# Designs tried in a protein design chat: VH-VL binders against Exosome complex component Csl4 (csl4). Part 3

Target 1, 189 residues: Exosome complex component Csl4 (csl4), of Saccharolobus solfataricus (q980j9)
Amino acid sequence: MRTQGELTLPGEELAVIEEFMTGDGTYEQNGIVRAAVVGKIFYDMLNRKSNVLGFKKIIFQHLKKAKYVIGIVNSIKEDSALVSIVGIEERGLASPISAYLHISQISNKKINNVTDAIKIGDVIKAKLLSYTFPLALTIKMKDLGVIYARCSRCGYLLIKQDENNLKCQRCGNIEQRKIGSYMVKKGGN

## First folded at step 1 (VH-VL)

Design lc7 (framework fv_lacutamab)
Fold by ESMFold2-Fast, scan of step 1:
Structure lc7 (fold): chain C 189 residues (1-189), chain A 124 residues (1-124), chain B 107 residues (1-107)
Amino acid sequence: as target 1 above (189 residues)
Amino acid sequence: QIQLVQSGSELKKPGASVKVSCKASGYTFTSYAMQWVRQAPGQGLEWIGWINTNTGNPKYAEDFKGRFVFSLDTSVSTAYLQISSLKAEDTAVYFCARDTYYDILTGPEYFDYWGQGTTVTVSS
Amino acid sequence: DIQMTQSPSFLSASVGDRVTITCKASQDISNYVAWYQQKPGQPPKLLIYWASTRESGVPDRFSGSGSGTDYTLTISSLQAEDVAVYYCQQYYSTPLTFGGGTKVEIK
């Protein structure tokens, strides 16, 4: 049995049919109850049913109108980055949502490598391009991009030096990024 | 079954602080955000802000930043509103209410269950 | 901030009358509107959400309609127990904002 309220993706295992029957948003396959939709797991203990509370239709309307999302770069591949969305504007998410950032959506100028603009662990401000899974992001607008980053050499906080460069206050290391509305000001605020 | 029970009325002097409680029952406390609304005597409803009961992250309307602080005690399914440096203009009924936010993408929306209200009167 | 303007501020009607309350948003809120009923000495109670969806347990004489910037709460046949102040609320963006309220009384 998974954790009550945990996020699940379609196809993930929730229970065995003998312990919890299928309910809303689930289906049975070879004796295993699986999620049919993206959503939160709800085990109905009284009726012994496994349910997935799907995203409300209204959520996609909020996403479409959202000016930006906040994400953390989790991994970088040849032509894209996997990003965990951790907030929608000023609203923090209880569970991160997976999204991707394709190299073509980083800059209006052609770049050769994703790592020329962002690095693993960076916090980015991005905009959604798609409202169905998989979620696609862009950081091509002026205010979008890296808004918080740590030094790759010593792990200390980077401060914005200019439009394209961040500088470590401890070791003096300078790193290039696609910088958005960078959150850290002089004095570390 | 679902119920929000708030603490009793408070009479305070200007400059004092007050802490209003809101105890939830009949549902999983951390699956729904808690919202706060005030209503001055004879006036309409005014949104103060909300707190994510799973993460503890509060968000405040601009007019309520600074003196108003949301907190939680998840072990007893209770949310709190603390107001510091009380002013006469803080005299109002303060309501907690359950947000319909049971999914992770929706911000604050509408209020499906309300507490009975806590009257805070600030007078010298 | 999105401003919500309710009209009328006050109305007096007879039992059995059709009552309409209007709420106008200062910008398009795409059906992100809820309606509440507040009886004297009580907290507000949710009646309608997403412009037209009736909350469970709310009598079918209450209905919501509208789109864009203009929304209406209708009570098709006013009952004595409907004496209350009614509020609209937008949840399109923060801060959440309420209309000024409409006080409904029986003649």
Scores: ipSAE 0.000, ipTM 0.457, lowest interface PAE 15.6, mean pLDDT 83

Design lc8 (framework fv_lacutamab)
Fold by ESMFold2-Fast, scan of step 1:
Structure lc8 (fold): chain C 189 residues (1-189), chain A 122 residues (1-122), chain B 107 residues (1-107)
Amino acid sequence: as target 1 above (189 residues)
Amino acid sequence: QIQLVQSGSELKKPGASVKVSCKASGYTFTSYAMQWVRQAPGQGLEWIGWINTNTGNPKYAEDFKGRFVFSLDTSVSTAYLQISSLKAEDTAVYFCAREFGYPYDYYYMDVWGQGTTVTVSS
Amino acid sequence: DIQMTQSPSFLSASVGDRVTITCKASQDISNYVAWYQQKPGQPPKLLIYWASTRESGVPDRFSGSGSGTDYTLTISSLQAEDVAVYYCQQYYSTPLTFGGGTKVEIK
């Protein structure tokens, strides 16, 4: 079991089904309970259920006051990425919201390609630049950027190696990213 | 290297004015807001406010509105803190620090000036 | 205003000891916490941001943890050069507020 109240991302393992059953915001896959949405973990000890607390509904005011959003990179074309916003801060959304990330909003230093900093499938922490459609994002600030990624070579989890590099613990592959407050670490809490 | 270099110590009488400078180097001055923090003798850290280095728009904590004024000279990458009508309770070390979360959401400080001691005594 | 209550105010420990400093926010600040080290006559130095992310160049013995309202700075093996005052800071909302500080000394 993971730490009560800890932030989780979609797909992360929360428990084995024998110990905790699925609850709100979770699903079962091959005997493992996984998060279905981003949010804080709540283990219901009385009913032995694993839950992830998210928004029951979203309104414009949630977006307007958001300090940051959590998104998944869906596609990259030319000078921008299409991102699905799946959470506002620590609260998951029932339906993703489309946004885009322009190459000029990735780094304070000039970069040549969007793929030098982010890749399809990456989970990013970003800030809204606009509150009307199309929603625009930035990841230029220190804590913004890729917070969770999988190895492009073998599909296993990448772990932060240094300020610019992630390393696959399975195959040793090293990948460069614009890294934010990265969520996967070597040790436990 | 990224550096913030502040002006030297000041000894002033009550009612005088002081202007502390903070010169930035090693980064694009207008890309990061400048924060100001004070520390009274033997006390902890206290946030004064910040100034947007691109627009010049300042924001002050309530306790520091009126006598404390932020300003910039972007041609020399320098921020200033001016305190008017000095009082004994203004005696403190004044720090400038670079804010990374500009334009306005993340306000932790990653690079600090060495501090300027301002002493107000009769 | 968000109040940051830091404890202990003072501690004295031996080289090699594990040192724990705690910080409690008056409301949920969602990991918007930084930790600073200040040595006598020097400005504060950023150690940790986003509750648990170590700043570049900071030794591995420094770590941050916590969530919600409760946050902790840990020094896993205290060194002589770690003598300093440590401050937590919330940056969830303005005005920015600091903890009262913890003075760490060697026995």
Scores: ipSAE 0.000, ipTM 0.442, lowest interface PAE 16.5, mean pLDDT 84

Design nm1 (framework fv_namilumab)
Fold by ESMFold2-Fast, scan of step 1:
Structure nm1 (fold): chain C 189 residues (1-189), chain A 121 residues (1-121), chain B 107 residues (1-107)
Amino acid sequence: as target 1 above (189 residues)
Amino acid sequence: QVQLVQSGAEVKKPGASVKVSCKAFGYTFTGYYLHWVRQAPGQGLEWVGWINPNSGGTNYAQKFQGRVTMTRDTSISTAYMELSRLRSDDTAVYYCARDEGWYYDSYFDYWGQGTMVTVSS
Amino acid sequence: DIQMTQSPSSVSASVGDRVTIACRASQSISSYLNWYQQRPGKAPQLLIYAASSLQSGVPSRFSGSGSGTDFTLTINSLQPEDFATYYCQQSYSTPLTFGGGTKLEIK
């Protein structure tokens, strides 16, 4: 598996078919998934597909009709997180879209800190609250929240242990998160 | 397996402070919020507040704001509730309880045995 | 604060009876409603969470239903150990609040 968001050229190897199936902009040859177009690699962790989306335009209608978006938490400041939207439902974006997640949109109950629920580097499933810049997100509903995270101690994969806790597969470290429809297998590196 | 064990009964005079402990066994202490709920003799249940043992963050019911302090010691998996400026109407059994569903729901799957605090003038 | 009202405050029943306890919230709480049982001299025990989800280890004769403002706890065939006080609790927003309790007494 290559780096998420990395530029690829037609014919380059992206994954083995058993780990990630073909998606947009890819094809299968002899059990290997290869890029069919030039563009940004998007491994759809939710559907286990390898995609290369090229530089297609995203229009306002795609955002308005989106049931959810996939984002990466880039930074956390005081009462909000800055999130890069990298996918709309099952479709990856060629260029990330900036959005923010305010602390009031994390949980139905008041929390003290954004870091009580999410951390920098977490992959989240969220819903849009606005369709013009700045884009605002919410993860308050069940099934929204962290869908993939790495251990803050050793960097290895975290898997869902229960409704509120993720456990590192390597070091056994347990971390609390606002967990959405969590992905339990695969990921980068 | 999972158990919350609280400190013993306390008798205090009005104006004093009381500190009740709740020691956790059989699970990762920092992975679950802990709540404090009280019950006056013959009365119903009243929520006092919660603590996140991981961060030390707290949230208190407005009625107790300024009088209650919740803390924890992660090295011994123990949470504390201190209530100051005690009044006779603070007489109650105080329970600690583990919150299984904080982000989606707050439901208390395990409770301590309770600590009777009696405030008499 | 969200006020929780339980009815009745007490009910007398016999072993084998079907018993229904109601809980009403002063505003919509979706399905964020839990039920607890408290036996005399004991700490409360969780029976139902998220309005209708049965807690592990709780007998199947207990069930919960409702959404919004009106909720019900049902015991389909009352057993001797079920004579206790029952509390509903909203988990929609802080401060968390409990109903006044329903005491289930032997007829």
Scores: ipSAE 0.033, ipTM 0.605, lowest interface PAE 7.7, mean pLDDT 86

Design nm10 (framework fv_namilumab)
Fold by ESMFold2-Fast, scan of step 1:
Structure nm10 (fold): chain C 189 residues (1-189), chain A 121 residues (1-121), chain B 107 residues (1-107)
Amino acid sequence: as target 1 above (189 residues)
Amino acid sequence: QVQLVQSGAEVKKPGASVKVSCKAFGYTFTDYYLHWVRQAPGQGLEWVGWINPNSGDTNYAQKFQGRVTMTRDTSISTAYMELSRLRSDDTAVYYCARGPYEYPFYGMDVWGQGTMVTVSS
Amino acid sequence: DIQMTQSPSSVSASVGDRVTIACRASQSISDYLNWYQQRPGKAPQLLIYAASSLQSGVPSRFSGSGSGTDFTLTINSLQPEDFATYYCQQSYDTPLTFGGGTKLEIK
């Protein structure tokens, strides 16, 4: 078995089913118990179950009914971004849920690089493409995409300048994104 | 809203047993572990054990194994800690506290008011 | 068992001071570290969970940092109600264990 309390990613091997059966946040594949969510490994020695903490059954029910989720872009690979879901609609999650955003699910127009549309640290509004782990996201629809971002140069807030561009309020830097229902506007709050 | 209410102070002789209760209000009793933590006069905090109110499963610190029994009654949202073969060094305030099963890193966020257990001849 | 060592055991400070309390685990506990405040005659109250997450309702002058074996609780500007005893606690494995406590006293 792995180290108690260790962070795991979806798909990682945790135990053989004969030693620890599936618990919360895990699934069985060919006799091997694997993580279904990002979280901390919890081997329940009393009940001989492998768990990944950070996911409740009620959260899965909310995900299935959700019109959208709020995520933070954690890392970008060649053809996808790893995203932590931190909210279901207007409800914040205490424990993030791992998901991925494939380059084909970013825009209706061809995108060559994930970084052309989103960057690490961006807050995105997305929709679930599937409900099986690992969770897949899309931002192709109207109003989906980046809803909050910080300047790559100075770290200050970006505001929406037009449909495709954000502008830093401090240094004047302009950055292109796939912009959704952006939270920071020119006027008001 | 959410609170844990413990039974009153107890005075016991060495060799006796004491049973402390902890009643939960304002949340689903079976969704959280209940921990028992004690504090001798002027001393620090010491974890005694926990009970899972849903399953009834328990885990006790090794030094209390064989002397402590934790139980619960889900019909009245109440947990119990019984400590037997009492010694003078068991004199302490005993607290119950809830902790999340799914998110152990959250800590113990709701505590009972404490029950003073005095063991003297 | 995982041993938790707190330093200092006591500290004297004035209102408005910045105070730092250290906590060390005998083995890596990732971020499964919580901080509690205990006022005289009262039950402990959770201040910080997961090493750095502020508990709801706790003033922002409290902050936690660290990971692995070394952790710190900081109070940026002491208020009169902050004079209390502070405990760290690991929730990585059973038995759960507490540090020895740090008593924060008026100078």
Scores: ipSAE 0.000, ipTM 0.451, lowest interface PAE 17.6, mean pLDDT 84

Design nm11 (framework fv_namilumab)
Fold by ESMFold2-Fast, scan of step 1:
Structure nm11 (fold): chain C 189 residues (1-189), chain A 119 residues (1-119), chain B 107 residues (1-107)
Amino acid sequence: as target 1 above (189 residues)
Amino acid sequence: QVQLVQSGAEVKKPGASVKVSCKAFGYTFTDYYLHWVRQAPGQGLEWVGWINPNSGDTNYAQKFQGRVTMTRDTSISTAYMELSRLRSDDTAVYYCATDYWGSYEFDYWGQGTMVTVSS
Amino acid sequence: DIQMTQSPSSVSASVGDRVTIACRASQSISDYLNWYQQRPGKAPQLLIYAASSLQSGVPSRFSGSGSGTDFTLTINSLQPEDFATYYCQQSYDTPLTFGGGTKLEIK
């Protein structure tokens, strides 16, 4: 049984037929119930059926065609960050899409901690590695990484100083990040 | 089984406020954004705004900013649109409509609520 | 704001005709365009999403095409129930905007 409300793609396993029968948007193959459509998984506990509530394919079509996505770092754990995707290229999303960024997908150089490269609240430019739940991101490529961040000391804007460092114009604090195509440039630099 | 049921017709005087309700049936209320779209008699469709029932976040068209408020009550799967300082040109049928996950594709529509503003 | 322009504002046709309705966006919206049908006294219903994807339950005589700024809705072999008003809508950015509508009338 997968997580209730989880996003699924066609062909993915949802349940064994003995526990949940086929319902809307699903089919049976060799005793396994599989998703027939893109959508959210809905296990009908009353009727013991596995359903997939139809999801308009447009979001996944645009994710698959996208050169990059824009995300906000929401939380950081041992070896990964949880990211809310808020944009597909130039288009902002009304509903954020949950994704994760594993420490192995941050840099071509060894990173000991996720916080060495990104911090909670950072805006990142990333690429998708998977189009199934959970959505996986990478920022290893050139121009991917942190594109907007605020000072951890005073909350003011950080400006790119060099390849690895951002500097607060208000308090002078310097912070290290895996920097992508950073949005804010200092006048005269 | 998916259905949006709106409150009944309203007649208001200029300067008054109106609150229209939209009750959802047959789906998980928090999985779909609810939009409000109006249509003046004999005219086209005009987008008013949306509410995310899960978070309570809203987005309003600038034309209505400061006059419209969208809310929801998840315990009864009902969304509300309140429009204040009513003018005669606010006379319209107001529809609620769902879109799945902010796709902006309006799959299901309420039956509409006629709001008439006259002196 | 993204302006949506439909042409023509009305069209007269006979059952069995092929009808085309155009929709133009003031800026590129990729394929973020939907088409709706509204019968008199009824709420609109979704026909086409993502410029060319047919909504479940909608007859195959309806088709959509286009990308960027220019879009077309086509009805092949018009049926009596198709006499209605049609609206395009951009789903690219807020505020969401609709075309002015095209009323399809019987000759």
Scores: ipSAE 0.006, ipTM 0.523, lowest interface PAE 11.7, mean pLDDT 85

Design nm12 (framework fv_namilumab)
Fold by ESMFold2-Fast, scan of step 1:
Structure nm12 (fold): chain C 189 residues (1-189), chain A 122 residues (1-122), chain B 107 residues (1-107)
Amino acid sequence: as target 1 above (189 residues)
Amino acid sequence: QVQLVQSGAEVKKPGASVKVSCKAFGYTFTDYYLHWVRQAPGQGLEWVGWINPNSGDTNYAQKFQGRVTMTRDTSISTAYMELSRLRSDDTAVYYCARWGEYYDSSGYFDYWGQGTMVTVSS
Amino acid sequence: DIQMTQSPSSVSASVGDRVTIACRASQSISDYLNWYQQRPGKAPQLLIYAASSLQSGVPSRFSGSGSGTDFTLTINSLQPEDFATYYCQQSYDTPLTFGGGTKLEIK
């Protein structure tokens, strides 16, 4: 349990589910209640719920109607990635929303590790599979996947080389990704 | 003026280790990759590997994997290459070189250190 | 690994001659090819990058051409300071690889 009224960021731990259930702006993952949005923590002692003030329930209606979302990969664990949704289609969100991408939702081909397809810091285009917290994403479709990435080695621009490979224009490093409608293309084509 | 200044010549026995330094001047040390390239007497150029001075990430040629270690110290703008378990055929001039970029095309070595002669003899 | 083959390994020429050096990659490398000059006892210096782009400060008598697998370095009207060894280098993939070098000698 953290301090009442403290600011929290998406993905941060607020409570264990046995002590405080999920409330507004929170979700449960592996027995831990986490913040879904940025805001002030409010522990409802009467109902034993963890809430984040400032959450707008109306965002669920927009998410349900969205053709795709734009997210940033924040962390990768065993068989899933934690993603911050930062945009709905062409519109940016003022506050990011937490989502996850399970290894089974990355590719129509068998993948052994999440890191074979995406890396921390990648910008992805994804579709929602669920509309309740925690939000689940998929990037299996042709145009979904990594749409912008920086070299894991030097931080410079990666440009699409082929169906599955991106190449750094500074150091020549080649990296594999599940590539979607990649935003940066080599000129003259 | 951009300049890479390397440490002085080394003479080592087989089985020893050598650590060569490369100090950068005239640019932001963390903005460019540094590579190491060696040249045996009378022979051609052979790539050893690179280091990203910003992150500390490295990539080594397979031939040197397990024997070479590249590091850097950002506080003094200096990169290091350590080669262990030296053999007589490791005798070479070792160069550090800065990896520049050509936008929308290829990278290249735009500045080279003066080279460090490493002699491995019994 | 991408293998780089240079020909000839040595060439004898006179001041004022036009010299050409060839470089061949074992697979297509697009325009990811650089040329370096190395004078005896000195570090290599960049001459040409991206197959045909002349490095700032390099004399215009140097030029590069080619794409894919076959590349050429040309020196028009050879000068005394041009007697050196020349190397091509691919920057398409790691490990980075160099040609065997072409030694340009006085005839």
Scores: ipSAE 0.000, ipTM 0.429, lowest interface PAE 23.1, mean pLDDT 85

Design nm13 (framework fv_namilumab)
Fold by ESMFold2-Fast, scan of step 1:
Structure nm13 (fold): chain C 189 residues (1-189), chain A 123 residues (1-123), chain B 107 residues (1-107)
Amino acid sequence: as target 1 above (189 residues)
Amino acid sequence: QVQLVQSGAEVKKPGASVKVSCKAFGYTFTDYYLHWVRQAPGQGLEWVGWINPNSGDTNYAQKFQGRVTMTRDTSISTAYMELSRLRSDDTAVYYCARESPEELFYLGYMDVWGQGTMVTVSS
Amino acid sequence: DIQMTQSPSSVSASVGDRVTIACRASQSISDYLNWYQQRPGKAPQLLIYAASSLQSGVPSRFSGSGSGTDFTLTINSLQPEDFATYYCQQSYDTPLTFGGGTKLEIK
């Protein structure tokens, strides 16, 4: 079992099925209960259920009042990235919302390519710039940017090495990102 | 039945090379990383490296870099570890072991081990 | 490299005893810590992964705890088959490294 109230990403292990069965926002795979959505973990001790707290139905007011959103990078072009918003302030959405991140909204310093800062599959923390479609995002502020990424070489977890670099804890590969409040286990080698 | 079966004991002279095999049974060979771990007589376990049987990618402990080569043959579900320029302190039981994909973020634990191959290096 | 130190190097115990084995990492490894059992003349067997997760088929008398740098393996109520050598192993970074081992002997 993980920490009560901790942020989780889709696919992360939460419990074994013998101890906590599936609840909201979770699924079972080979006896392990995994997160289906982004959100805060909630272990229901009375009903022995593992849940990820999210929104069954999102409404416009949640977006307007959001301090930040959690998104997954789906595709990248030279000038923008298509992002699926999957969570609002650590509560997951039942259905992702499409948004885009323009290259001018990535960093206070000039960058030449979107891929210099983010990559497909990265999980990002972002702020909304618009509340009408198409939804526009920014990651220019201090704590915004990539909060979780996997190694492009071996697929293992990347952990923050410094302000701009992530390091694979398995193969040693180093990758540059615009890093936000990176959520993975802290510690180094 | 999931099983790793290793080649038989080897006796080599200093300066020679040894190639140990590890054949996988009962699972999809390319889905799991394979590690090589050695144990000198009366001593503890020491990691040598890993191979990804799908891609052929390898990672070796620095102290073995330049002397060890890990390969695989997917057609017969067999991995190989070749150690060259053998020294007397390379005398050990060499194990292959499968890395479990059971947990998404917790790689690097070895759930199935071969029986071991004794490599003796003596003059 | 991350250094793993186990204590004690050996422990003598009787069937039915509770035994604890400690493992310390030279730097924080979160919960990327695994425990193995090795019986004389046999290959190691996985007991616990991710510091506290019991491997399928391993008796519930085995448990693991800890995070960061300090970890413990506990065997509650020893059985005759538990007299073996135990190793911790970090999987946080390469090279993967093992503790020096703890030999559990009959008193």
Scores: ipSAE 0.000, ipTM 0.467, lowest interface PAE 16.4, mean pLDDT 84

Design nm14 (framework fv_namilumab)
Fold by ESMFold2-Fast, scan of step 1:
Structure nm14 (fold): chain C 189 residues (1-189), chain A 123 residues (1-123), chain B 107 residues (1-107)
Amino acid sequence: as target 1 above (189 residues)
Amino acid sequence: QVQLVQSGAEVKKPGASVKVSCKAFGYTFTDYYLHWVRQAPGQGLEWVGWINPNSGDTNYAQKFQGRVTMTRDTSISTAYMELSRLRSDDTAVYYCARVLYSSGWYEDAFDIWGQGTMVTVSS
Amino acid sequence: DIQMTQSPSSVSASVGDRVTIACRASQSISDYLNWYQQRPGKAPQLLIYAASSLQSGVPSRFSGSGSGTDFTLTINSLQPEDFATYYCQQSYDTPLTFGGGTKLEIK
């Protein structure tokens, strides 16, 4: 038996078949259980099975422990926004993960349109509501919401003006958002 | 190619005003904020303020509020910093500098600097 | 105003040495921290922006790290042209503020 949670490569030995049977991501060869895929070893002690969790399953384990995620709003359709998760807390992801934000998960106040609170291109801080695809997000808590946005008129940085409004320091345009722990305050430039 | 060229050295008496120019070459003048930073002889860097060449909007450090005025002329791609009621402690090299644009966003870092203008205030 | 403190104020080193310069902000500035190099009689040159992003044209021996209040500039394998004064600068809030500078001197 190797170390629980250790990374394994295809073909590496995990256990003898008598001690642990084959499970997910493993196969038996000449009485030895071997990894079929790249991932972390998971020995199921209750069922006596050897498993290998793929990289996507490992990422979901990190998501379950995460306090928040960072996403970019890609599109808005009817009552939902499609969001690419690009970070788990302070760590960036090499490959974005798709998620959605339903209008009911934006604010404790009633809103009529998703675009009343967020816009395409906004960077948001959110929490997960589900850990299976499709991933569902919420930004209803005080610190969640838009944390970085660009002006829709000139493309320059928006600075937090008050709890509901961002102001472009370049053209003076004011835009409403559901604002979270905004990364740039007055004086950023 | 891309450069900021400043006006020449100035010697002024206390109480006078000075106007330093900064001419932009090789890029679209109205697409980048310009900041002014000064450095007294043998001392560190001190931020004075910024101007948005597109709108004409300005923001000044409180220390200079009421004495500094930043303007621009878009027809000749030139920014100006005028400092009035000069004192001996205004003696410094004054730099204009352009804000960095990288990966689709402004980084609020100074990627292109003028050569500096020495302003000496003496009686 | 956000106060920026650099340490040390001066450091003596030899060509080939690894040098580190520290910068501390009086409050959290996230990753809004830039590093500049200034040679005598010259304007400052941008080395690092957003705490860790290397400016185009700057040698890879320069690197930046840190977030929040504590930041470090590292020069790996010091070269003769690196003897200069280094400044950190926060861009989180106005007034924009610089550290007091670190003078890197030949040993």
Scores: ipSAE 0.000, ipTM 0.453, lowest interface PAE 18.1, mean pLDDT 84

